# VH-VL binders against Calcium homeostasis endoplasmic reticulum protein (CHERP): the designs that were tried, part 13

Target 1, 141 residues: Calcium homeostasis endoplasmic reticulum protein (CHERP), of Homo sapiens (Human) (q8iwx8r149to289)
Amino acid sequence: ETQLDMNEFDNLLQPIIDTCTKDAISAGKNWMFSNAKSPPHCELMAGHLRNRITADGAHFELRLHLIYLINDVLHHCQRKQARELLAALQKVVVPIYCTSFLAVEEDKQQKIARLLQLWEKNGYFDDSIIQQLQSPALGLG

## First folded at step 18 (VH-VL)

Design z95 (from z82 with heavy chain S31T)
Fold by ESMFold2, last read:
Structure z95 (fold): chain C 141 residues (1-141), chain A 121 residues (1-121), chain B 106 residues (1-106)
Amino acid sequence: as target 1 above (141 residues)
Amino acid sequence: EVQLVQSGAEVKKPGESLRISCKGSGYTFTTYYIHWVRQAPGQGLEWMGAINPSGGTTGYNQKFKGRVTISADKSISTAYLQWSSLKASDTAMYYCARDFWEGYEEYFDYWGQGTLVTVSS
Amino acid sequence: AIQLTQSPSSLSASVGDRVTITCSATEQVNYLYWYLQKPGQSPQLLIYDASNRATGVPDRFSGSGSGTDFTLKISRVEAEDVGVYYCQQWDDYPLTFGQGTKVEIK
């Protein structure tokens, strides 16, 4: 019953990974909203993003560009009150953010840290999740 | 150096057509959206719409849809705002602006100098 | 469309004064901007994403707020700060601006 075309998803993710334009992000986001049919569908999509981003050997641009997709989806979940997709992303954001933050040197860490400030201001996550994101080595524990 | 240079001021009568231009230089024109913003005399700023020059995709403020056409000619790095039949209420300053986007940061990073359009009978 | 209301509509300040301008939205705004339009000029970006100063903007300008209520502050106003200040949202299309706050420097 929980069926998603992950090849189609990956085909939309690849332009985001490679060039990361506004239009590529929008296409990926629209696919996710069109396929957010139930909590299990939302969890499959969010889990797929986590798996791609946290994979051993994933390069930084892949991680960063897919985090940009997640950022856009979080915003639109909040505007549309898409609670199931938001909840699914909330379950995976800690490993996604913390793995990506710890994998890079300070210059790139500053860019990722500024994104966390934006997420805190916009109210996407509760205090418990934010505290884990602010302490990346502990957040992966 | 990045520049957006707009066409000169226009004085027109109601019912006439008009196309004003915004030419981008110093960057790859097709990689940034161009937006149009209106300012009637003594009034505030009002967003009219935008275009992605890469594929010609447009978005309009519903208030102006059907009243204006936004287009681009990427071979000469130029965006356009066009009326088929001007009204006196179209009297305003018109700005173009470049949409900088990088992941989670977005803002108008460059603005044209403005084109004053005066429509009077 | 998201409506933005600024307060005050106009003010007059002396050099060195602290100036505060507010922007109130009809619904939650995640992406809020501040601009200054000096007399006879195009708008200039001051603040993006509520609190980030744009490149080259002096640190006497600061932005704050979240949700529906946002503030622009000028800690010590200077003569060059004259003009009309606008807030703007990028949460949803159409993009909308506040009605403007005219700041005169005595």
Scores: ipSAE 0.799, ipTM 0.911, lowest interface PAE 0.9, mean pLDDT 94
Fold by ESMFold2, look of step 19:
Structure z95 (fold): chain C 141 residues (1-141), chain A 121 residues (1-121), chain B 106 residues (1-106)
Amino acid sequence: as target 1 above (141 residues)
Amino acid sequence: EVQLVQSGAEVKKPGESLRISCKGSGYTFTTYYIHWVRQAPGQGLEWMGAINPSGGTTGYNQKFKGRVTISADKSISTAYLQWSSLKASDTAMYYCARDFWEGYEEYFDYWGQGTLVTVSS
Amino acid sequence: AIQLTQSPSSLSASVGDRVTITCSATEQVNYLYWYLQKPGQSPQLLIYDASNRATGVPDRFSGSGSGTDFTLKISRVEAEDVGVYYCQQWDDYPLTFGQGTKVEIK
């Protein structure tokens, strides 16, 4: 009985992937909050993002832009005390971050690593998750 | 070189209308939100609202909603702040600022020089 | 709205002094900024995200803090650092600024 319109989700994700504007991010975030009706709904959305980002051959821009969406959602989960959606994202963030970090050269790695510093400062994840993110090869193992 | 150039100082009477402008140059105007910030004489900074010039979407500080209109003309790379009926309490310096955004980084990276609006008598 | 309170409201420093300005928020702030408004000028960005110096900002400026308490430090103040310093949050709308800290250099 846990159903989400994944075609609608993907239609909102595509502008984020292609051009990544503030308005595209906001539309994706608003959709996720509107559909965050139960823990299974939250886990379906988070799992879908994980699958898109960690897919073999996903290009860097797709991964980065969807991570930007996740970053905005984490912030608003904290502000709105949306604990179920936050928890769902916490379950998938290690493969998302570590796969994306390991797939690119140093200049792009720096952009992703600065995001981790922001996540640590803002307190989105516990120390165990942060340690895995700081050691990407170990985090995927 | 990125610049935001604002219209000149205005001296007005209560009840008059006014539109001040902020012209962006040196960048693609439609890719950045423009915000308006006011500063009453001797006072601090106060956010009024913002516009996305691409589609005209606006957001307002509730304090100023219904008191001002924010708009843009993307064909001339210009944002506007407009009053239909000025009050003496509208006396302030008004700044426009460009909203730089890249994923997880966002800040006001460029500011206009300010437009002083004086409403008296 | 998120309210920001700066301390002190004003201070006077000699060239070479260390200056410390604090900003306290009424709730957790993830995106905290510092600006300097020099006399007769528009505000200019110094620090974004609590601790990142904006392009062209000298190393003597540093920011720190998280949660509700933030600090701007000038390690060795210079005459050009005169003006009013503002903190600002971008966590939630309306965007808000601290009331300002006037720094005079003598």
Scores: ipSAE 0.834, ipTM 0.922, lowest interface PAE 0.8, mean pLDDT 94
Fold by OpenDDE, look of step 19:
Structure z95 (fold): chain C 141 residues (1-141), chain A 121 residues (1-121), chain B 106 residues (1-106)
Amino acid sequence: as target 1 above (141 residues)
Amino acid sequence: EVQLVQSGAEVKKPGESLRISCKGSGYTFTTYYIHWVRQAPGQGLEWMGAINPSGGTTGYNQKFKGRVTISADKSISTAYLQWSSLKASDTAMYYCARDFWEGYEEYFDYWGQGTLVTVSS
Amino acid sequence: AIQLTQSPSSLSASVGDRVTITCSATEQVNYLYWYLQKPGQSPQLLIYDASNRATGVPDRFSGSGSGTDFTLKISRVEAEDVGVYYCQQWDDYPLTFGQGTKVEIK
């Protein structure tokens, strides 16, 4: 029902995954915002990111780089008052964060944990979400 | 060692053209954006614009858009800032700065020594 | 554009004094930086993301704040800390700086 070219999205995500450049992140972000036409669109995009990041066998770099994209999108949502996209991301951030966090060793967990500090500082998510993120082991219920 | 070395001081007249340079060394030049920041005498810092040396994509402060051109020659790891027609108000110290970016971290980690441009009749 | 206003514009302190500089933004800022420009030199990064000291920055420097209000503190100012301090935001383009705070030693 929701018309969104997920192949096009994946084509933008691949450079982010492979190279993790500022431009690649920006391109992905811009695509997301240009296609955030309705709540279902937003949820479709957010869900797609969740699926990619939480997929079994996903490498840490894939997860981290796509979380970088999410971070950039969150920031932009806050600045542009893009509530629908922000809401959609809020629905998927817990499994994204928790899965990524729990899948790696402590040294890499620190890299992810720093994002949580940033997200908390910036006020991207409700307190209830933050609390879940602070307890990754419990977040995946 | 990462370094940004800028071209020497310039003394120009209004209406003249000018191009100043910023050469990066000690790192992969195409990996980092280069920004230009100016500082008028006794004044603060003002962001002018930036370039991705890899593809040449530029961004400008609207205040300077159309008056200045930022470019880069990646073959010699050099970024440029140029004017087609200088004004007296362009008198300032011009700094280039490297844009460190790694996911959620970003900042100016290295700066050039500055190029003083004096425009007077 | 996001405007940053620093306070004070200038101050004079004695060696060992505590110095506090504030930066106020016209809107929420998530990415706030502090720079020091020593006399005759280029700006150098002190603090990134409001509270993180850059590499090599002495621990007498500290940054804090969120939203629209940020603070840079020097717990024990030294002679080498003389210069102009600038806050800067990277939340939106154009990037913008505060007007600067000149710090002198008595």
Scores: ipSAE 0.893, ipTM 0.950, lowest interface PAE 0.6, mean pLDDT 96
Fold by ESMFold2, fold request of step 20:
Structure z95 (fold): chain C 141 residues (1-141), chain A 121 residues (1-121), chain B 106 residues (1-106)
Amino acid sequence: as target 1 above (141 residues)
Amino acid sequence: EVQLVQSGAEVKKPGESLRISCKGSGYTFTTYYIHWVRQAPGQGLEWMGAINPSGGTTGYNQKFKGRVTISADKSISTAYLQWSSLKASDTAMYYCARDFWEGYEEYFDYWGQGTLVTVSS
Amino acid sequence: AIQLTQSPSSLSASVGDRVTITCSATEQVNYLYWYLQKPGQSPQLLIYDASNRATGVPDRFSGSGSGTDFTLKISRVEAEDVGVYYCQQWDDYPLTFGQGTKVEIK
């Protein structure tokens, strides 16, 4: 069965959550690429990020900082043509984005909406996914 | 206000060593990468490398790796670009720039005034 | 390394003219920037992420494009806009700049 060291992953995620430096993001991204051994490994990593971000009681900063990690990973997946990791993230991005968008007031929503504009410009997602992201309450179904 | 102040112009001979500086003020120096960009006379901009002053982590353009050393002294908020043995081809203007980063936004928000280095016999 | 090619290499414009500068990349670029280097000065940021004006940049400057093809426009050029314009990518290291477009104001 597919296994990942989730304690190791969480140890790398914690500095991203707490201080969110460019180096912390890079370390988390590098770990994800080093552990993207198969499609099931990619799905475990993506699912773990979804679970952390969408958990009841997750603070906004945790959600935002892990979304920043996802943004960096999406970019590098495109550059490296890492199709399996990209596909795994595409499967979880709607609940991740929509839950985070709906959890905050209008000014923070604009910050999250600008990220969606960037994702659309960069071509990370097809039109169906983008449409769901643009309608967060409907996107969660 | 935020400022990056570079050391003054240098006239050197081939084979000599040189260290130029970039002093940051008006902000927390260790929070931002500092990048070095060169511009040979009459030519365009060329990225040389960068340093994270917090831990001293560096990254180099392969063209300059082994030719130059990037370092920082965070106690005096200063980044350095250093050659152990200058060549005539090192004649250029050298800029430092601050790397602003916030999640998905990143850009050079402040630049030093430049240090002209002239290497000739 | 990602190569960026600007066009034209130079141009001469009168005050009030529309100026258009293009930047073509050898592969997809997600993070594209525009700078102006006025004579005797350091580069200054005009546009980040293809189309976002930096703080304090007049709205006569605009950027557009995605993928491999990007454009900087000056809707009504002013005398102070003289200098060399550079595009720059931050998708992958080493960071690279276009070769520059020299804009003279006559």
Scores: ipSAE 0.826, ipTM 0.922, lowest interface PAE 0.8, mean pLDDT 94
Fold by OpenDDE, last read:
Structure z95 (fold): chain C 141 residues (1-141), chain A 121 residues (1-121), chain B 106 residues (1-106)
Amino acid sequence: as target 1 above (141 residues)
Amino acid sequence: EVQLVQSGAEVKKPGESLRISCKGSGYTFTTYYIHWVRQAPGQGLEWMGAINPSGGTTGYNQKFKGRVTISADKSISTAYLQWSSLKASDTAMYYCARDFWEGYEEYFDYWGQGTLVTVSS
Amino acid sequence: AIQLTQSPSSLSASVGDRVTITCSATEQVNYLYWYLQKPGQSPQLLIYDASNRATGVPDRFSGSGSGTDFTLKISRVEAEDVGVYYCQQWDDYPLTFGQGTKVEIK
C-alpha cells in the first residue's frame, strides 16, 4: 500500500553505478528486499532496473554494475525464497542480459557470458529463459 | 606484489589481552575486505569475521561474538584481531585473507603467513 | 550455518594417480571454493565458483558440481600436491569450510 520511492532507489543505484563497491551493492540489495512487499512493488523495481540498463546510451559500466546488483539479488531471492521478487526479475532478465551483451565488444561479452554460466549453474531461471539468454540476438525478438 | 604480512607468534596465558596484526601492501588497502580465519592445532579452518577497512564495518562469526574485535588502521594499511581475555581454546594459527570481489566473483586471493597464538597456563 | 562434509578425510596416492575429493553441503551452495594448504603453509585458492581454476593453478586440478555435491579432481597427482584440501562456501554467513582432506604420496 505504501508508495515505492523510486528516487530513493535511484539514489542507491548511483553509487553502484559510479563505484561498484560491495557495500553499495549490499545497500541496494537490502533496499530492494525491504521494499519487496508486494508483487507490484517487485515488478516496479525490476522494471526500473530494466529501464536503466536497457536505456539507449547507457554505458557498459552502468549496465554491468546494475547486473551485479541483480545477480546478488537473485542469489538472495533463492536463499530467502523470495518468490515474488525472483519472479519479477525473471520477467526482465532477458532484455537486460541481451541488450548488455549485444552492446559491447567480444572481450566484454565474455565477461557477461561467464555470468550466464553462473546463472545456469545456480538455477535462477527456467530452461526457457536460459535458452533466450544463450541467444542474445534472438532474445530481443 | 600483493602481500599480507602478519605479526609474530604469541605466547600468552589465559586472561591476558592480545592484538595481532595483518599489514597489506602492494594494493589499495581500503578497497578490499580483510577476513580472519583460525586453525586450531591439527584442525580445519574456521572463519572468524571480516572488516571493510574503508569504513570500518565489521562482521563476525557468532561463535566469536563479544570475544574478539576486528579493527583496521587504514593509515598504515593494517588490520587487527584482538582479544580482551584469552582462553586456552584460543590456541591456534590465525590467518588474515584478502577478499577479492568483483561483481559476481568473490574469493580469498591472498593470505597472510599466519600468526601462531599459544595460550597456556 | 551451512555445513560442508568432505570425503575422504584422508587418502594416499602414488605420483601420477588420479585423486578425487568430494564435498557435500547441507543445502544448496552456489559459491563453492577449493583450497590447498601445503604442509607448513597458508591455504591457497585452487578453485572458485565450483569449477574455475584460480590464476596459476595447474590444469591437472579441476572442480565440478552444483547444488549440494561438489568434486575436486587431480588428474595426475604430483609430490607437490601433498597437503590438506578444503572446500568452502560463500553463500551465507558465517563462511564455512569442510573438515579437510589430507592427501599424501606413497
Scores: ipSAE 0.908, ipTM 0.955, lowest interface PAE 0.5, mean pLDDT 96

Design z95 (from z82 with heavy chain S31T)
Fold by ESMFold2, fold request of step 20:
Formats: sequence, structure tokens, C-alpha cells
Structure z95 (fold): chain C 141 residues (1-141), chain A 121 residues (1-121), chain B 106 residues (1-106)
Amino acid sequence: as target 1 above (141 residues)
Amino acid sequence: EVQLVQSGAEVKKPGESLRISCKGSGYTFTTYYIHWVRQAPGQGLEWMGAINPSGGTTGYNQKFKGRVTISADKSISTAYLQWSSLKASDTAMYYCARDFWEGYEEYFDYWGQGTLVTVSS
Amino acid sequence: AIQLTQSPSSLSASVGDRVTITCSATEQVNYLYWYLQKPGQSPQLLIYDASNRATGVPDRFSGSGSGTDFTLKISRVEAEDVGVYYCQQWDDYPLTFGQGTKVEIK
């Protein structure tokens, strides 16, 4: 049975949302790695992030700061060869990125688009996922 | 304007203690990590460790673990690097650097002018 | 720790020359940096994240590469470009630098 303390997770996410310091990001990342006990655990954490970021009415700063957390987690998944957590994030990244990109005006879109360039260079996603991220309206379809 | 100003050059003997400083100005000192980087005479750059001045959290390169202490006094916007017992091999230029972080961008955006430490008998 | 090896260790160039410096890592690096340390000065950032020019850095400097192999290029060297160039990684602690490439202008 897959059990995670989502109240504890949200308590760590809130400082990331509010102030987004390097230490807050690190604390959230460390919690996710400590709780990455099985593929279902990883999928619950990734799904929770997707739900928070894609929720109707989520403001841009919440979306951006949680995407920063995802960016740090992707990097460390690659370094630690944490295949299960990486796979879980790969399953949710398209709705996360595309919803956030489409929700904002051009100057904020440029900030999000630059992050995609970094993700592509770093090799976190296969070509199918990259194609969807590069065409946000089609990626949500 | 952002500045990191380091304490002056030091000439010491082996076994002596020393604390050098890095004072930040023109920004909110507690929002940026401060890193220390050494450069032995005629050699390259070597990362020593870092501190978050907000809470005092430190990280060290294992090579310098137990040899140096990194600390900060946020009330005067100053980071420190200190030795309890210097060795001749501690002869080097020591730089502090500010760790700029913005989500997915991170780099050393400002450096101190360096502090030359000479340890000889 | 991630080790970075630069090539060449030193070079001598004339004003106007094209200069290429490489940095090879012992494992994949996602966050690679280039610095110039001019004689008697602190290091200064040129390139972050492999290819992004830092603010105020002339456009004759460019960076490229991914994975384990990275390149810094100077399209037309100027006299002020003299110094030692370092690559640096921020993928994992301890942070590490390449051994440096000394560039002299003749």
C-alpha cells in the first residue's frame, strides 16, 4: 500500500512557493528522494506536483517555483540514476510545462521556454516528450 | 553597487592561527551563499567550501575538512575563513565569491579581490 | 569528484586569431562555466550553463558543448584577453575547476 504524508510534503512546498530559496528547494528535493521508496510512491509525488501546478487559478509564481523544484529533482535523478522518480516526473512534465507556458504573456513565456532549452541540453526527456513541450497547445491535446 | 571586500594580506608562521574576512555590501547579505576558493602560487583554482549566512549552514570540500572553519556574522555582512594551526602548504591566494541563484540559473557573479596568505618559517 | 581537463594547457596567439579551448569531464556535466582570470585579478565569469554569455561579456566569446565535452571560443582575440581560462562544474560537490589554460598574446 502506497502511503505518503502529503501534509508534510505541502509544508515543504509552501516555502518554495512563497520565497523560493535554494535551501527551500533542497529541502523539498531531499524529502522527495527520502520518500521515493517504490514506483507508486514516486508517481504519487509527481502527480501531487502536477495537480498543484495545473490547478485552475494557480498563480504563475506558484507554478514557476514548483517547476524550479522539478528542475532540481530532474538533475539529481540523473546524477543518482534514480530511474523510478525520473520516470514518474517524465509522465507528468508535459501538462506541467504546457499549462504553465500557455497561462502567461510573452515575457514570462520566454523565462519558461529558456528552461526547456536547458532540459533538452541536459537530456532529461526523450524526443517524443521534447516535441510535445516545444508545441505547448498540441502537447496538452 | 555589489562589492565583496576582503581583509589584507597576511604573513604567518606554521602553527599560528588566522581568520580572514569577506565583507559584502550593496545587497542583502543573507540571501546569497558565500564560497571560498583558494589558489596556490602559480596554480589553479580550488573550491574550499561555502556558507549560507542566513542560518550559518556550511559545506566543505573534504580536502579542507577539519583544517578550516567557514563562518559568518550577518550583523556586519561578513563571512570568515579561519585556521587554528597554519601549515606552509596553506600559502595561497584566497577568494570569496557570491553565489547567485535564480531558480535554474546559478553562478559566481561577484568575487572578492583576494587575500594573500603566506606561511613560512 | 568530477574532474575537468582543459586543452591546451597554454597557447600563444596574435591579435585577431581564433582561439579554441576545450574542457573534458570525467562524467556528464549539466552545469558548466568558463572564467577568465586576467593577470593580477580575480576570476571573472564569461559563460554559464555551457553557452550563455554573462552580462557585459563581449560577443567574441562563445561556449558550446554538452555531456562530457565543452568548448570556449574567442572569434578574434584582443590584447585584453590575456590570462588564464578555467572551466568549472556545478553538478556535484565538491565544485571543481579545470587546471587552466594560459593564453598569451604575442
Scores: ipSAE 0.829, ipTM 0.921, lowest interface PAE 0.8, mean pLDDT 94
Fold by OpenDDE, last read:
Structure z95 (fold): chain C 141 residues (1-141), chain A 121 residues (1-121), chain B 106 residues (1-106)
Amino acid sequence: as target 1 above (141 residues)
Amino acid sequence: EVQLVQSGAEVKKPGESLRISCKGSGYTFTTYYIHWVRQAPGQGLEWMGAINPSGGTTGYNQKFKGRVTISADKSISTAYLQWSSLKASDTAMYYCARDFWEGYEEYFDYWGQGTLVTVSS
Amino acid sequence: AIQLTQSPSSLSASVGDRVTITCSATEQVNYLYWYLQKPGQSPQLLIYDASNRATGVPDRFSGSGSGTDFTLKISRVEAEDVGVYYCQQWDDYPLTFGQGTKVEIK
């Protein structure tokens, strides 16, 4: 099995981070789906996003915009029944969400919180994960 | 103030060509997709397609693909919907709508006033 | 394409009445919207993402639901609420609308 080109992934993530356009998100999403060929690859991508988002010193915009990507991917995973990629994202969503939520100013927390409501409504995650997301301070514990 | 202003009503005959317009103002035109939605007389709303004015990328409802062309001139903040050959069944009110997108939120936040196109022999 | 079916197709209510409109999808919908098209006007957004009221929309309007079943409620209908209500999905292309629900006031 061929290795993922993580530099290529980062090159797609950068415009998402910098510009946060719908097309940039779509490009990143499409790349992820194109490379979701195995569980290890899915986990590698998900893990990479986690690492980028949860990195110390990561800017709010980076976190938020990459979470937008994740949101879009989650939606399409559900529609395409991409179970492996969905599962990989489910494994990393808690630290991603919780870190982002706790690291941002209170006035911006609502933006992230509304996303959680969307995720709950859409059924992307099981109750266990949702409960963790509902308590960000505890979710990282 | 954000506005989408569409061209005036059209009365055409079958076989004629037509291009109607939707001009955006009060915002950066290239940062929002423009969609076209049709409403036949006494009928509901029907999505026709959309365009990214920034790059000109288009998407179509398969029902209309090949029959209509969506384009944009970003220099004048205007989107277009055109037919090479109209049919009587093209008689409808045509709306353009702005696609607001911000991450996980997306919706049509502004609509044009509509362009009535009447096609009859 | 995702099909949306509204119920009822039309209704007549008195001012102050509670109005309920439903929208049923052929498959799961995550992004559901409600629009009102008043007579002679363009559609206007009422609800986005099933339950979020758009800016400027009176609080007498509320949206709920998930999965395949959605509901728009008007707690106390006003004369100005006359028009055709549409649900719409943005989960997949082509975007699709319900057939509409005509609301009239007695």
Scores: ipSAE 0.918, ipTM 0.958, lowest interface PAE 0.5, mean pLDDT 96
Fold by ESMFold2, last read:
Structure z95 (fold): chain C 141 residues (1-141), chain A 121 residues (1-121), chain B 106 residues (1-106)
Amino acid sequence: as target 1 above (141 residues)
Amino acid sequence: EVQLVQSGAEVKKPGESLRISCKGSGYTFTTYYIHWVRQAPGQGLEWMGAINPSGGTTGYNQKFKGRVTISADKSISTAYLQWSSLKASDTAMYYCARDFWEGYEEYFDYWGQGTLVTVSS
Amino acid sequence: AIQLTQSPSSLSASVGDRVTITCSATEQVNYLYWYLQKPGQSPQLLIYDASNRATGVPDRFSGSGSGTDFTLKISRVEAEDVGVYYCQQWDDYPLTFGQGTKVEIK
């Protein structure tokens, strides 16, 4: 019984994509935790974010702002011990990060790369995942 | 250029009401949360709560919930901290601080000069 | 609430000394900050996210640590560094500060 209102999810994602306020991020995060009812629910949400971020033609702001949402969700997964949602995000983070990093110029890459340092310090991912994130072309291979 | 200017020092008696203010200038007031931090004489810093001036959403440290009210008037770029009935234990310096947020970075980037509140018989 | 304990509670240093202040948390902290409150002034941010210097903060200040244990170092203390240093966490509400470390210059 993996029912999720993806239109509702997208309605919350759009303000994040467009303006990316602290409150918009919080609303998206809260929705994800409210709907993280089972492993399949978590996988649907994480997969949806992966699909939106890695789509050919996704613009930089969309990718960056949804990665900001993922960052906030990772933190709260760790604090709430939300193992199933964390695991679902861990399955998709390499393509999400690496595609986004490789799609932009050096200057914009810095906004994404600084976040990886934070993720490593905070211990969201094992060493294997971190190594793939640190070598984006190899991580997608 | 960015400034948070707080109202002047107050001397009050227990049971009196009080509202102190924090006026923001040099930026768009509604785009940043304002936090209140207290410091009792000779003591450390203690977070009291915060407000989003855009919609008026507040969050409180449970220690102070029901003791103070945090509010804002966005038309004059001002946040407020208010007591209905002061106690002697409310004697402290009160700071407002602006919450800078950008994706994954967040910190207090500007502080008001402080408002000393003295509550004595 | 996440509790932060600083050590030492006070210290006295000579100009040019290396100063080390520690902050221990009761649980993992991902977002740890350091402030200096000079006498008679508002707090000033020194370090955010454990190790990033805030704008305008001299290079002699550095932060390190992760998990539950964090360190602020002053490589060569200056007379202007006098005041009380606080660590602070932003992982969970209520936001909490350490009790402070008073640094005096002799």
Scores: ipSAE 0.813, ipTM 0.917, lowest interface PAE 0.8, mean pLDDT 93
Fold by ESMFold2, last read:
Structure z95 (fold): chain C 141 residues (1-141), chain A 121 residues (1-121), chain B 106 residues (1-106)
Amino acid sequence: as target 1 above (141 residues)
Amino acid sequence: EVQLVQSGAEVKKPGESLRISCKGSGYTFTTYYIHWVRQAPGQGLEWMGAINPSGGTTGYNQKFKGRVTISADKSISTAYLQWSSLKASDTAMYYCARDFWEGYEEYFDYWGQGTLVTVSS
Amino acid sequence: AIQLTQSPSSLSASVGDRVTITCSATEQVNYLYWYLQKPGQSPQLLIYDASNRATGVPDRFSGSGSGTDFTLKISRVEAEDVGVYYCQQWDDYPLTFGQGTKVEIK
């Protein structure tokens, strides 16, 4: 009953991974909002993004570009008061961020860390989640 | 060096048509939206709309929709703002601006020098 | 559309003064910008995302704020800082600017 077309999702994710244009991000975001029909739907989408980003051997550009999608979705969740999709993303953001942060050298870490500053300013996550994100090795366990 | 060079000042009468241009150089024109911003004499800035030159997708401020057309010719790296019938109230400075976007950062990183359009009876 | 209201509408400052300009939004804004338009020039970006100074912008300019209330500060005004300052939001279309704050140097 809780069914999503994950092939369609992946077809929208691939242009984000490969070229990461503003329009590709928007298309992925719009698909996620169109399919955010219930908490289980939201959790399937968020879990899929976590699985793609944290997979062994995922290259950095894939991780970064899908995190850019998540950033846009967080913003629009707040604007639209889409609490269920926001909650689903909050459940997966720690492994997503921390795995991606720990996988790269300092210059790329600074780019990811600036994103965390933006997320904190914009109020997407409570203090508990922010503390985990600020301590990446501890955030993963 | 990235540059946005706009067409020269125009003096027109009400009812006339006009197309002004914004030519981009020093970068891949089709990878950035171009926005148009107007400024009536002695007044503030108003966003008019934007175009993605890659596919021609446009977005308009509702205030100007139907009054202007935004277009682009990617073969010559040029965006356009066009009126079919000017009004005196169209007297303003018109700027184009390049929309830099990278994931979570977005801003107007380059502006054209402006095109002054004067419409008088 | 998100409305932005700046305060003050104009001011006159002496070189070395501290200047504070505020921008108030009708709803939460996550992406707030500050520009300076010097006399006879195109607008130029000073601050993006509320507090990040654009490349080449002097250290005397700083931005702060979140939610609906934002501030631009000039710690020590210089003669070249004359012009009109605008805030701008990129949270939702249409993009909107504040009405501007005219800064004159005595």
Scores: ipSAE 0.809, ipTM 0.915, lowest interface PAE 0.9, mean pLDDT 94

